# VH-VL binders against Translin-1 (tsn1), part 3

Target 1, 220 residues: Translin-1 (tsn1), of Schizosaccharomyces pombe (q9p7v3)
Amino acid sequence: MNKSIFIQLQDQIDKEHSIREKLTAEVDLLDEKLRVLQLLLANCEQNLENQEEILEALEIIKSKTRGLAELASNFPYYKYNGVWDRSIQKVVYLYLLASWTGRLDKSLRPTYSLLSLSEVGQILQVPVFPEESTFHLSIEQYLHAVLSLCSELARQSVNSVISGNYHIPFEALNTIQKVHSSFQVLSLKNDSLRRHFDGLKYDLKRSEDVVYDLRIHKLV

## First folded at step 4 (VH-VL; framework fv_tezepelumab)

Design u5 (from t3 with heavy chain G106D)
Fold by ESMFold2-Fast, scan of step 4:
Structure u5 (fold): chain C 220 residues (1-220), chain A 123 residues (1-123), chain B 108 residues (1-108)
Amino acid sequence: as target 1 above (220 residues)
Amino acid sequence: QMQLVESGGGVVQPGRSLRLSCAASGFTFSSYAMHWVRQAPGKGLEWVAVISYDGSNKHYADSVKGRFTITRDNSKNTLNLQMNSLRAEDTAVYYCAREGYDFWSDYYYFDYWGQGTMVTVSS
Amino acid sequence: SYVLTQPPSVSVAPGQTARITCGGNNIGSKSVHWYQQKPGQAPVLVVYYDSDRPSWIPERFSGSNSGNTATLTISRGEAGDEADYYCQVWDSSSDHVVFGGGTKLTVL
């Protein structure tokens, strides 16, 4: 009798394990493409030779994200969202970075501007603000992605000066300042997001230091 | 300045228990996942356990699962490792390590380490 | 049960480039982190996420990761670089951190 109860529990454990394995496999394929695109975008602010490769990678990532969304929609969102949460944060981040650097369709937003959560949802054809607990882009995923963009922009500011581009540091600082000001008015309920936001002050300072150094070299 | 200080190490007989503690200072302890990593004399690094920032998720190496329990007290900035049923193979320096924050991937890395505390399991 | 393989030792002449490898099945799909450990001291992070470097680590340290091999590269080797070096990944299939066996770097 008791053995029958444990057999039912084992079946449920096996079923949930199978679901996690299937979701994890799809996420792993997405992550592989995300890593490739990260390298291309991190090193290509001044190199348009790989533009077609970047656009192809973005389309593959979009396709795989939608495939993951379709698969995940068959299962409870809050039970399994931990399997894809970080990867979807990275998807949003890479689209924000590609848009900010002018690698995407400029009809959506001009270069050096921030895509909204709704705009990213439209591009990826994934829901935002759903009426039920189905696969969607969350506010938290978007906010994490925005904070990661600021860290990357601060890093690219240093690299752009080395390559002789003095415009990017000013645009990066402008973006980071706006993000910092916007986050100040938010009441964050997520400890992970609060921790990530705490890091923004260092990105802001690094970006300020780059611009300050440029001004000193031009004025002195 | 960031600091991690381990304590509680010592000499203990096989089959006994020992509790290690790690006192954290200089950063917001409650925002970071924490790990225990050990190193046997003259050997390499071996991962032991991890605990999430809020204590809700834990993972253990197969060699210690069922015998060791990782816990944290965020109000005291303290990480603990309760070691039960100790074996000679558990003899090692035990390091407290902080997991760096990076949401670019689901991978774990250690950006800051304590000085370590020596555990010797000997009769 | 994922395994990382490192050579037990590597030697480099002062001023020359040392390369320490970390082998693993499809390791290029994982993020690799590298630690330096000097005798009697705790490990220190020198490279993380394959190729990123903490601000306190000299530019001479760099990393790469592709296919089945990750590499830690130390250019212009100095006596102060003598240490054991460990590679590390997170194995998502087992929810385990995995370390390589370590490589002793000697600068002669």
Scores: ipSAE 0.006, ipTM 0.444, lowest interface PAE 9.0, mean pLDDT 84

Design u6 (from t3 with light chain S31D)
Fold by ESMFold2-Fast, scan of step 4:
Structure u6 (fold): chain C 220 residues (1-220), chain A 123 residues (1-123), chain B 108 residues (1-108)
Amino acid sequence: as target 1 above (220 residues)
Amino acid sequence: QMQLVESGGGVVQPGRSLRLSCAASGFTFSSYAMHWVRQAPGKGLEWVAVISYDGSNKHYADSVKGRFTITRDNSKNTLNLQMNSLRAEDTAVYYCAREGYDFWSGYYYFDYWGQGTMVTVSS
Amino acid sequence: SYVLTQPPSVSVAPGQTARITCGGNNIGSKDVHWYQQKPGQAPVLVVYYDSDRPSWIPERFSGSNSGNTATLTISRGEAGDEADYYCQVWDSSSDHVVFGGGTKLTVL
């Protein structure tokens, strides 16, 4: 009867809730480590004395990302990817930032260069192509991460000047200009991504103003 | 540590002007866009204006455009709102708000708010 | 202009789950932020970018956003949760911040 149907529906609800709770628990553990690394990378007074902490945080994040990927591969990707999408964007962003600042590994890419989506996938040991709806890094996650990097580079440019480091603003401007040019040729179909891209013009102007001010005052 | 303190509110007659200030401390003020948000007594939140980190870009709510001017002084860590041609409808608590710092996405949310300053336009 | 619609009031019993909705045309494509305001106090950010939570906000607060409705969920309701709650988006077409009308949460 109707009661047995409702019991079956409740079982399905409980099962899906249990899956989301398990995924959320893994995401929460990852988020804790992302906050730690974000703080370590957040200032222009970065020096080699905290390099060991940064490398340790990167390895923990890599390990936890792979653990999440393994767990998530047991469930429908498109049904549950909303649970980890934002956190994985942040993983990609922090690896891009660590690489750009020369903190990741000099053998992978020169300082002040941008890792490709494929390179991030290689480093994290997770797929970048959606084979059979398995866990993978998406193009949208990578593009959001690149835009986040530009915002952070613009901020670090301001802080670098305050700290007496006049080299970073020029490298940041170069990177933001290249990203801005590249995004202009893309046909963006995701409204959230188009909105995030709209913010890039402010990061570009901010970075330009810092460099302009340095040249006017002959600090470089 | 982090503080936003508004000042300059008071009672003013219609058609007059008033200047609000917001003093920021405990963070790098020049790195953040800043907003003014108001709330009329017993009513909801209404966005007023935004100014970019460097003061070069500004946007205003339609209800205040042409009458209010948002400015900032990064050397003094101060945000200002010049309010001209005040109307009874401008009566509200005015909040200074910082646009959130999020490394993985754009801004457009308010992570810190001042306590507000009351502006009463009446005769 | 873009409009966000919230129910004027929601009631919840202690220990139960409150759900506050924020309706908007294609709001699922926008980033939704939520603020809590207690009488005589400034608003406090409780959820940002649909589902992220500031470190000072308990895990009982969560958010979702899909289609035409965003939802703030408060689990295990407590008397201290009584407040007005506002949703907010950035409307890129007008370069304006848009707030919902607010929802008064009562815990009985």
Scores: ipSAE 0.007, ipTM 0.481, lowest interface PAE 10.4, mean pLDDT 85

Design u7 (from t3 with light chain S31Y)
Fold by ESMFold2-Fast, scan of step 4:
Structure u7 (fold): chain C 220 residues (1-220), chain A 123 residues (1-123), chain B 108 residues (1-108)
Amino acid sequence: as target 1 above (220 residues)
Amino acid sequence: QMQLVESGGGVVQPGRSLRLSCAASGFTFSSYAMHWVRQAPGKGLEWVAVISYDGSNKHYADSVKGRFTITRDNSKNTLNLQMNSLRAEDTAVYYCAREGYDFWSGYYYFDYWGQGTMVTVSS
Amino acid sequence: SYVLTQPPSVSVAPGQTARITCGGNNIGSKYVHWYQQKPGQAPVLVVYYDSDRPSWIPERFSGSNSGNTATLTISRGEAGDEADYYCQVWDSSSDHVVFGGGTKLTVL
């Protein structure tokens, strides 16, 4: 009945708590900027006046993501990745959305397509498919981001019709259909990802209904 | 369309037990975390409990911990709340609610609610 | 335990803007969700993640969250907006969902 065992356990608990607090503080700062960018992108339908603010937010998010990566590199990746996993999913999602809508750079050129995991990693200057368990963009983070993009594209399809923009619903449906077919061939081993994927059918239906309504009213 | 229907409410004496059920339809029940939220007559909303999509993880409000047990049967699309050692302060309308999901997992919000079932605990 | 504070009642004239506040210590670091409840009915989600709206909710509904105060804003108030409104957060430190006490909105 040696007290030293419990003292060692308490020291380890305190150390891990301190590490999580430090990582959480950095994540909270990142999350603040993610909320700002999400709002700018949600309201950016043909509003080009906020483009400078969007570019600034994207650069700040990239910088803060790199800062988080540097801090996280001092600690075991798989032990602490739960602290930033959701926020990094959001980073990837917002870059996918900015690229799809044409807000990623000064060209204002919509891609109407998905950046690959490797392309996102290159843009953010964060590793993908590492040889070691270093800070990196995971396949699961990318797949969650893609599913989140589909939900947002379905929402924007409804909003774009209200504003008289009929090309966006068509491009959104095309993207969601491709994502849906691609996910069906994957064997998902992550319960959170499987749950997220199960929701994709509602985004697909919403997107289909929008396009169907436009065709019935002969607007497409 | 999507529907949540609560049942099992009624009048019970203090110290007794009651079991509430929530029947889900119109969505893939097994993919969603489910919650119980209650509301005393003329009062505000109070969160009671949550159960993960597969039933492996559960959390309870301090006021019901040790007395209430949340369970689910995914094969029957049902959510249950076993309420033991009932007190007068447990008197409320009990709602089952579906947790919305998003990349901000852990920031619980409720996208759909049942109609509620009334539980009255009185002597 | 984390506590959310709402005013018990707010009044707005038809066509005017209603603002319902939700106070909490450093609430701007949390995500706030808002529910509308009409007498005898179940709550309905109107705003989530501070400022996002479900597709079935009119654009008149919006939200913001910074510092110690989150706000639900209802533009061009209508008689149909009369209801109790609840703010809600998830408190990670306690693993609890926390609701505000509710605000009764009266139009007219």
Scores: ipSAE 0.000, ipTM 0.422, lowest interface PAE 13.8, mean pLDDT 84

